# Ledger of designs, part 31: VH-VL binders against 7-cyano-7-deazaguanine synthase (queC)

Target 1, 227 residues: 7-cyano-7-deazaguanine synthase (queC), of Persephonella marina (c0qst3)
Amino acid sequence: MKQSSSIIILVSGGMDSAALLWLAKKEFDKVYAVSFDYGQKHRVELDFAKKLTEEAGVEEHFIAEVPHLKGIKGSALTDRSVEIPSEEYPEGPPVTTVPMRNLNFLSIAASFADIYEIENIGIGVHSVDSPYPDCRAEFVSAAEAAINASSVMVAKKKNRITVYTPFLGMTKTDVLRIGLELGVPYEKTYSCYRGTIPPCGECATCRQRIEAFRSVGLEDPWFKKER
Short names: E, the ipSAE of ESMFold2; O, the ipSAE of OpenDDE; V2, 0.75 times the mean of E and O plus 0.25 times the DockQ between their complexes.

## First folded at step 13 (VH-VL; framework fv_ucenprubart)

Design r6 (from n4 with heavy chain A36H; at its last look DockQ between E and O 0.06; V2 from the best seeds 0.00; counts 0 for: pae E 12.1 > 2, placed apart)
Fold by OpenDDE, look of step 13:
Structure r6 (fold): chain C 227 residues (1-227), chain A 124 residues (1-124), chain B 108 residues (1-108)
Amino acid sequence: as target 1 above (227 residues)
Amino acid sequence: QVQLVQSGAEVKKPGASVKVSCKASGFSFSSGYYMHWVRQAPGQGLEWMGFINPSGGSTWYAQKFQGRVTMTRDTSTSTVYMELSSLRSEDTAVYYCARGLYDWEGSHTPFDYWGQGTLVTVSS
Amino acid sequence: EIVLTQSPDFQSVTPKEKVTITCQASQSIGEYLLWYQQKPDQSPKLLIKYASQSFSGVPSRFSGSGSGTDFTLTINSLEAEDAATYYCQQYYSLPPWTFGGGTKVEIK
């Protein structure tokens, strides 16, 4: 029961965006993908994004370079002098925050949506109480409003661009379950913020991923003990 | 100084398993080093098998060895293990461990230190 | 997977002569190529990293060049101790990180 509509998905190579990609392929007629090179330490995720989009069979996969974010200091993701911690995140935005990252990403995705006349933009935000402000429901609403207000397509055609957030309010485990049901090749996903191959298993995203798999009685494909 | 010392030669029958150890010294497993395994059949070339992150224990195996190879580590002894099961005559080879690094830019560095190798002979 | 093809498979060379070994990749690998030397009954030793950077302790007569798909290891003046098998290896992007077939260099 696919919708006769198109969507552009933000794909990072991570497990959540992979689930989103597979869900989009199920729900939408035409799926586009966009990934971002913004100087992240885990740039290797782009290689995974390419594999995922190829396997999923998207219409087109855009790689957008975001050079201005490469200069952001203070973030563990973009600043070499700042280490990615192994401990759990404290209260507030973690050191892995890149200010306004998702707003930039959505804006770029919206540019593609506008020119390609795509009415949906998918992003894999899920946590209700995310430590990242740009992963919250309030942000999504505000971003959608800004996108529609700035869109030439919307102004001309009087249609609307929707930010598709199917995982909003879900846990990481919930998202994982959905992905498993959809047949997401999680062995082809990468979530480590350190960008190491294999994943470090120590950063917050690694730990969360491992825990998510454990919670459903599975082992993370990267950390399988079975022969 | 950095040293990788491997376990001694093994003789196995077909269908058996072998576990080779590689003890590291002169560096810490938590310092971002990776351990690779490479084998070499007699008179043949080098074959990359996979690697493990000794810090977290995550692994990446070559497709050829998927399902038969298991790489593990013991951080308390700074030792990495490579276990190969369902051994065949074709698995007769010298097995090497080698140290690698992963830089912050997302690139691996060369294998700068190697173990002395472990001969595994599979014969009926 | 990325395939590395070395050439030639074997060389018999007179001391003091120049030796050239080539490694060709099935696709562009940038500069993510290694060269190893392996003597009989010894572990491989790293000679060149990133296609052209000499590893510490490597004699100056060894040099690497190339980028993309075509790479070359050069021994400017072969010495008797250089009798060995030489391997290239790529570590571009995601595994597998494949080796070339090797080039055996013997002294005449």
Scores: ipSAE 0.039, ipTM 0.566, lowest interface PAE 4.9, mean pLDDT 89
Fold by ESMFold2, look of step 13:
Structure r6 (fold): chain C 227 residues (1-227), chain A 124 residues (1-124), chain B 108 residues (1-108)
Amino acid sequence: as target 1 above (227 residues)
Amino acid sequence: QVQLVQSGAEVKKPGASVKVSCKASGFSFSSGYYMHWVRQAPGQGLEWMGFINPSGGSTWYAQKFQGRVTMTRDTSTSTVYMELSSLRSEDTAVYYCARGLYDWEGSHTPFDYWGQGTLVTVSS
Amino acid sequence: EIVLTQSPDFQSVTPKEKVTITCQASQSIGEYLLWYQQKPDQSPKLLIKYASQSFSGVPSRFSGSGSGTDFTLTINSLEAEDAATYYCQQYYSLPPWTFGGGTKVEIK
């Protein structure tokens, strides 16, 4: 049943963070959420994140601004002169890489964890199929060590902060199966990096999402055809 | 063959509630169509109220109606419902249901078929 | 929320003449704009989707154009059955998906 512990979840409004949120509501007694505004083109994801946390019934949903990342040149997510690619992910970090994004996010979430004495920080990364350096298991392990080394709560209470990553070693399809079993309202999730409604259907994240639904014999709620 | 048939006109007093039905035929509730509700006060324009995803029952309400509107569905009868509570004279309107689809091959066809409308009159 | 402003509110037009109706959005909505026709005591009917794409069965005299913030519905030769009220609607981002105030077209 529910643990007697608390967790803060990084919620982006996407499929992975939604599945994590629903899983955390099942596994933890108190669930907090944090979302980030870093000037991304797909800023509409924050509106989806708010709807998801309201439906899940979290204790509190923080919106953290990350102003030093706004307008970062050379990233397709923050620089309007750089086009969001339509191709599949290339080898190495894609043009959608925002410098050290998850390192910034985890450190901010850790600050909330210290203040509210939350012992778990949840992030919906999965290691298979991710081209981003800051979505890999090696990064998560290093970030957890750094968080524990710098936490005032850990120093005082002699406990630990755990970075909860239940989807490591899973594919997008695996995570989708978990979310479907948990009853995630996928029509209220958003994955498009171009920030359009409807989602563009062409960017790498849209294509990955569509393929995940197809691989479980379903259609993406955003891209269903007329019956 | 797509058809949306709504329940008949109603007269209500201020403070009451109304529940309007919309029965769908010619398509499946599991097909990815969302069911929308739109109202139109006499001599005025159209106002979107919200939608329901009939396959899972999830809803999105316009902020103006949060706390007063409830949308539900009955998949066995292919019917969606809109209930509006705490009625005021300003809620006098024709209430429409409409369907919308997001099509992965091109342009969406949101609000392509509409019900005939249900007049709700709120009179003291 | 995104506000759509239609112009004019009303116009009276002789048959066979061109009708132009405009819709201005309070922010860029790309091409995510719909046009509807509503005759008295009837539900709205979809005419144009994605700013310029005619819906099935719509007469060729109806056309839409525009992108960003400025959109136009054109009836290039008005017929008697075209007397109606016309609405634009945007579906750009998250709900609410708002409507314009309407443009009533009458035959002189």
Scores: ipSAE 0.007, ipTM 0.466, lowest interface PAE 12.1, mean pLDDT 82
ESMFold2 (binder alone), look of step 13: mean pLDDT 89; pTM 0.913

## First folded at step 14 (VH-VL; framework fv_ucenprubart)

Design w1 (from r1 with heavy chain S107Y H108Y; at its last look DockQ between E and O 0.04; V2 from the best seeds 0.00; counts 0 for: pae E 15.1 > 2, placed apart)
Fold by OpenDDE, look of step 14:
Structure w1 (fold): chain C 227 residues (1-227), chain A 124 residues (1-124), chain B 108 residues (1-108)
Amino acid sequence: as target 1 above (227 residues)
Amino acid sequence: QVQLVQSGAEVKKPGASVKVSCKASGFSFSSGYYMAWVRQAPGQGLEWMGFINPSGGSTWYAQKFQGRVTMTRDTSTSTVYMELSSLRSEDTAVYYCARGLYDWEGYYTPFDYWGQGTLVTVSS
Amino acid sequence: EIVLTQSPDFQSVTPKEKVTITCQASEDIGEYLLWYQQKPDQSPKLLIKYASQSFSGVPSRFSGSGSGTDFTLTINSLEAEDAATYYCQQYYSLPPWTFGGGTKVEIK
């Protein structure tokens, strides 16, 4: 049964956020979505986000411009001089890291939550051992604390904003299984960091996606085998 | 120079399959390019069928052809293929391959180079 | 899907005259519009990208304009060799990247 509550979901167009979106639609009464244009090379994901949110039937889909992140150098996602590698990520933070990305995203989402009186913010972070610091449980707790401390709504209404992280501690495959059960249209999701259409199949996120599908005995909708 | 050379004309019966090839030269399949297929029935306009990323082999097909079209690539020969099954008379058309590219600015460029076209005739 | 409507379907034009072809999109596509020229028994050739940027090798008499929903291809001073069918195509959003119905230009 749906909770009599509202949530704003961070939606990128990728497979994880799509699963989150479908889960939110199942669990919450009103679902809002926010996507970010931050100069990412795979900006095309926004088009997928729009289609996904439309199909899911959200109350409203916000597109937030984050121009300051466009100026971030050194990240393969935003720096045009840095190529997205075709290799697996090293143990450390990969070159695709955008510093403080999720903190910025949550802050922006929280602004919308505050003004729209939404008490939940959903983000599709999953790996406990993520090479990205802003995908870890510690980050989520800290971010939630900061959001509540800074919220006008919380101050006035004495309620709380919760950062909803249902996939925390799960593998990409686990998230995929959930999405499959929920009927996520994965053929309408986009995970490639290079931003090519169709996806490149070579970047880490493509490879991880392909492997996730394989692990559940399926083919990636983008990469079907020849008959 | 960039060239796209397609296979020769085909005559098929209804229900059969046809596989058209497009050999690319003058550029690399790993350089951010994609290959699209567009067909044109006699005396009609252009119809987008889909495209393939030759680097990883991912495809996107027009809904009209979903389940009936298969695009593949051979990186060793720089050749892309378009196979259309369950042919019908209305599939009679000239089929074109066309190159596009993704630039580092995050934009797709148009189909800047085209093959010479392959006539596929479907008749009883 | 995004629908592109071209007008007119056909033009018969005297050499040296100005030719105007329009393409209207069913929704705002920004500048993500292409123009092609296709001569009889030939493959299409790219003329204009991003609504107004001429492709390499395209004569200066060809120009594109417009943004949003209304676009125009202009041939300033038609040459005999310009007899062809012209197509617009959009690539704004996710596929399908649809074509207009075409405009046939003939020389009087």
Scores: ipSAE 0.798, ipTM 0.902, lowest interface PAE 0.6, mean pLDDT 93
Fold by ESMFold2, look of step 14:
Structure w1 (fold): chain C 227 residues (1-227), chain A 124 residues (1-124), chain B 108 residues (1-108)
Amino acid sequence: as target 1 above (227 residues)
Amino acid sequence: QVQLVQSGAEVKKPGASVKVSCKASGFSFSSGYYMAWVRQAPGQGLEWMGFINPSGGSTWYAQKFQGRVTMTRDTSTSTVYMELSSLRSEDTAVYYCARGLYDWEGYYTPFDYWGQGTLVTVSS
Amino acid sequence: EIVLTQSPDFQSVTPKEKVTITCQASEDIGEYLLWYQQKPDQSPKLLIKYASQSFSGVPSRFSGSGSGTDFTLTINSLEAEDAATYYCQQYYSLPPWTFGGGTKVEIK
C-alpha cells in the first residue's frame, strides 16, 4: 500500500469498475472517482455508480458530461452524423464502438489528476484477446506517455502520472475472484445494457456476468434462485 | 464490399437435417459483428431463428427452435453454419444469414447486410 | 415477446404519391426500430435504423419517424422501383428480435 498516494478511478457502475474501486481503497490513501454522462443510460448506470462510490467512501465523485459523444454513441451504422468508413470491413475494430472512448475518458480524468495533483488514474480494463484497441496494454502505455507529456504537474517535476491497470491480462472470472475477496457488493453493481430493473438476464452483458458467477460456483446476486 | 454468400438450395425429406453455410467477406468477421439466421416461409413474413456471437462463439436460439437448431462458426474461413434437424413440411422456407453489430456497451443492432437466401424444401 | 403490428397489409399507390406505413409495438421500445425493403425474390435491405436514421445509399424520399410504440415509414414520392414489401423490426432487448407482418406496396 502506498503511503500518502492518491488515485482517480473511472467508475461505470459495473463489476470491473467496482472491483477496481474496492482494490483502490485498499491500495491508496485517497481515492477519487469520475463517471461520465454521455447518453440515455444516465440515471440507471450513474445511479449505481453513485451508490458504489458512496459505499466505498471516496474523497469525491466527479460527474463529467460528454455531450459530443451522444451524436456518435453506439456505432457509425446507427449515428445519423457519421458515414461508415471504407476500412471497417478488413480485420480491425468494429465501427459500432464510440470512437476512442477510453482515450476520451482518460484525457478528461487526466485533467482532474493534473489539477488536483492526483498521481494515479485507474481504469478497469482487462480481457485476453480483446478486440477493442483501447483495452490493450499497447494503448495504455501510449495513453500514459501522452498524459505525462501534456501534464503541468509533471512539467513542474512534482509527480509522474501512472495509469493503473491492475486487471490487464486477466479474465472476467479472475477479476470477479479478486472482487469477491475484497468484499465488493455485487448486488449494487449493474451490467444490463437494456437499462431495466431488475436486469433483464438476457442481454450479452447479463449473460457474461451470470456465467462469470457460475464459473466460481456462485449465483449472480441479481438472479439468485429462490432458497 | 460486404458480402454474405450462402450455400445452394436443398430438398429434404421429413425427419432429415439440413446444414446451411454463410461465408462472409469484405469485413472482419470477429470484430464487432455477429451473424444471425432468419427464415421466410413461402408467402409469409420474416422469422428470427438465432445468432452466433463471435465473442467466445456463444449462441442464442429462439425458443421455438431450441433443441433443433445448432449454429457454429469457423473463424479461419469466416463462415457460419446453421443446422436444423427433425425437418417437417412447415420448415420449408428461404433461410437467410444476416450481419449484425455488437458494441462494447452491449448493444446488438440488426441487420445491415443479408445473404442471398437458401431455399430449403421439405417434402415427402 | 414484443409484437409489432404493421398497417396496412397492402397498399396500391399511384407513382409520385406519398406512402405511409405504420408499425405499432406492444411495448415501449424507445427508438430501437428498423425498416427493411424486400423486393420479390430478393433478400431484405435495410432502409432506416434507430427509427429515423437512413442507412447509407438509401434515397432521401424514404424517412422514418416515431418513438415508444408508434412508428411510421414514409415514401414521400413513390417511384416504380419502390414496389416491394416493407418490414419493421424491433431490437429493444436481446432476442427474439421480432418483425412486423409486412406491408406490400404495389404500383398502380
Scores: ipSAE 0.000, ipTM 0.424, lowest interface PAE 15.1, mean pLDDT 80
ESMFold2 (binder alone), look of step 14: mean pLDDT 89; pTM 0.906

Design w2 (from r1 with heavy chain Y102F S107Y H108Y; at its last look DockQ between E and O 0.67; V2 from the best seeds 0.00; counts 0 for: pae E 6.8 > 2)
Fold by ESMFold2, look of step 14:
Structure w2 (fold): chain C 227 residues (1-227), chain A 124 residues (1-124), chain B 108 residues (1-108)
Amino acid sequence: as target 1 above (227 residues)
Amino acid sequence: QVQLVQSGAEVKKPGASVKVSCKASGFSFSSGYYMAWVRQAPGQGLEWMGFINPSGGSTWYAQKFQGRVTMTRDTSTSTVYMELSSLRSEDTAVYYCARGLFDWEGYYTPFDYWGQGTLVTVSS
Amino acid sequence: EIVLTQSPDFQSVTPKEKVTITCQASEDIGEYLLWYQQKPDQSPKLLIKYASQSFSGVPSRFSGSGSGTDFTLTINSLEAEDAATYYCQQYYSLPPWTFGGGTKVEIK
């Protein structure tokens, strides 16, 4: 069911943001999207994000450049000297962690929300057991508070910006089931952190995606069994 | 040293299928490499057909060939295959396999190594 | 789909002369353009990537230039061994990554 309000969705081209995008198209009257270019090794992800937002029919899809993240050493996603791991998520912050990624992205999305008078900011975070600190409920609550405290639109209109996190507390499998019911074209989503075309099937994100499809009795459109 | 060695020339009737092999040496299918198939009709230019990522077996086909082309791999023999079905005389061409890699900057790389080509002739 | 139009289709050139080959894209592809050389009965070989960057082992007489929609391959002093067909290819964004129609260069 659609609401009469508007939302801006953080879209990465992956499964979770695609499910959120299709859900938002069902539940909101006007849907905007924003994607971020911070020098990630999997830049092709942004190309998939553009295809998804075109298919979903968003009002506008912004690409925000975040050049300061390109200069920060120590992340496998932005530093050419750091290897993309093939293993499962180890203990502690993974080498693929971009420093304060969701905090940066939510802050930028909030700026667009002020410009376009958008009341909702959607982000596809899920699973409270995530190793990433910026995917947890306490982070979302703190970010929402900071956004509302600093928003010029909120101060002037006495209205609230809501950080919409419908998948919080869900597993990747749960999110996949929602997306399948909504008709998300998963063959047009992209998850590979190596940025290969076609996807590598070896990185942690590819493995999680393959397992999610397997857990609902399906094959990942990218990794179908050969005869 | 990277080498791509393709199967020998084939002659087919219209409506048949052909399966061309490309055996790789000098690199691992578990790496970030992908394998492309490109064809060249006699006296004509180059035409991209699609890619396979041999590590996971995922594929991306050119729209013109959707429904007629299948690309597969056998990791135990380091071989990729391209099968083209419902052949017609316009499919007469030399079929090349080629290797590509993402560079450290995340850009798509050019095809840096090519197979010797496989002539497929489709005639009645 | 991005169409690449090469010109001329054919050149017959005296040794040591300059050869210029053009490639025009149907839309802005930035600098995401490659040049290949294909000698008779051989597989293509990469010469130039990113519009102007020479590939390893390519003689310095080969150079590329251009951006956006208009690109040029130059052979500043043609050698006999350069008789070949030359192709451009774009790799802008997602597939399809199309080729130009080719330019055949022969020695007079």
Scores: ipSAE 0.038, ipTM 0.607, lowest interface PAE 6.8, mean pLDDT 83
Fold by OpenDDE, look of step 14:
Structure w2 (fold): chain C 227 residues (1-227), chain A 124 residues (1-124), chain B 108 residues (1-108)
Amino acid sequence: as target 1 above (227 residues)
Amino acid sequence: QVQLVQSGAEVKKPGASVKVSCKASGFSFSSGYYMAWVRQAPGQGLEWMGFINPSGGSTWYAQKFQGRVTMTRDTSTSTVYMELSSLRSEDTAVYYCARGLFDWEGYYTPFDYWGQGTLVTVSS
Amino acid sequence: EIVLTQSPDFQSVTPKEKVTITCQASEDIGEYLLWYQQKPDQSPKLLIKYASQSFSGVPSRFSGSGSGTDFTLTINSLEAEDAATYYCQQYYSLPPWTFGGGTKVEIK
């Protein structure tokens, strides 16, 4: 049964956000989406996001440009001089980290939520021990507090904006299972950080995706074996 | 210099399969390139079939050929293959491989180099 | 899918004359348009990328223009060797990256 509520979903075009989008469509009455152009090498994900949101049937899909993040150096996602490695992430924050990325994204999403009077913001963070600090539970709590403290809507209507994190504490495989149950068209998702189409299969996100499918006895739609 | 050399002409019966090869030289499969296949029926226009990323082997097929086409690569020989099954008379065409490039600015460059083409004739 | 409509289908042109070929997209594709030349019994050759950027080795008499939905390939002063079929192709967003139907240019 759908809730008589609205939500804005952060959609990247990746497999996790796709699962989130489909879940949101199931759980909420009105679903909005926001994607971000922040100079990422895998900008092609935006095209996937557009297709996914169209197929899902969102109320509106916002594309937010975040040009200041384009100037961030040192990150393999935004710095053209830094290569995306063909290996798994180390224990520490990987070179693919964009500092404060999700905080920026949530802030922007919150702006839309405020104006459109949306009371929920969905983000597809899942790993509790993520090497990315802005994917952790403590970050989500802090961000939600900041959003509510800064919201004009909240101040006037005395309601609350909730950051919806249904996958928090789950593995990538868990999220994949949920998405599969929901009928997510994973062949229309894109997770490669290098931004190549077809995906490179070598970066950490490609490898993790491939492994997730394998763990559930499936082949990644991008990497099917010969018949 | 960049070269794409394709396998020779094929004659097949309806229902059979054909596998066309495209050997690449003058560039590395790991350098941000992709290989596309395009076919052209006699006297007709160009039709995009799909492309493969030679580095990881990921593929994207045109919907028309989904389920019938398989693109693969051998990195050791820098060769890409396109196999088309359940051949029909309408599959009679010249099949081309073509190289594309992804640049780090987020743009895809066109098919800048093409193979010489492989004629596949499907006849009973 | 994005449909590209080329016009005309056929042109017979006298040498040294200007040739104009148009390609219209069914939706806004920005500048993500290619032009190819294909001579009889040959593979296509890239002429123009990003609607207006000439590929290496392409004679200066070839030029591309346009953005959005309307694009033009111009051959300034047609030469005999330019007899060919010309194709536009879009690579906007996700595949399929579709081709136009082609324009055959013959020399009178």
Scores: ipSAE 0.768, ipTM 0.895, lowest interface PAE 0.6, mean pLDDT 93
ESMFold2 (binder alone), look of step 14: mean pLDDT 88; pTM 0.901

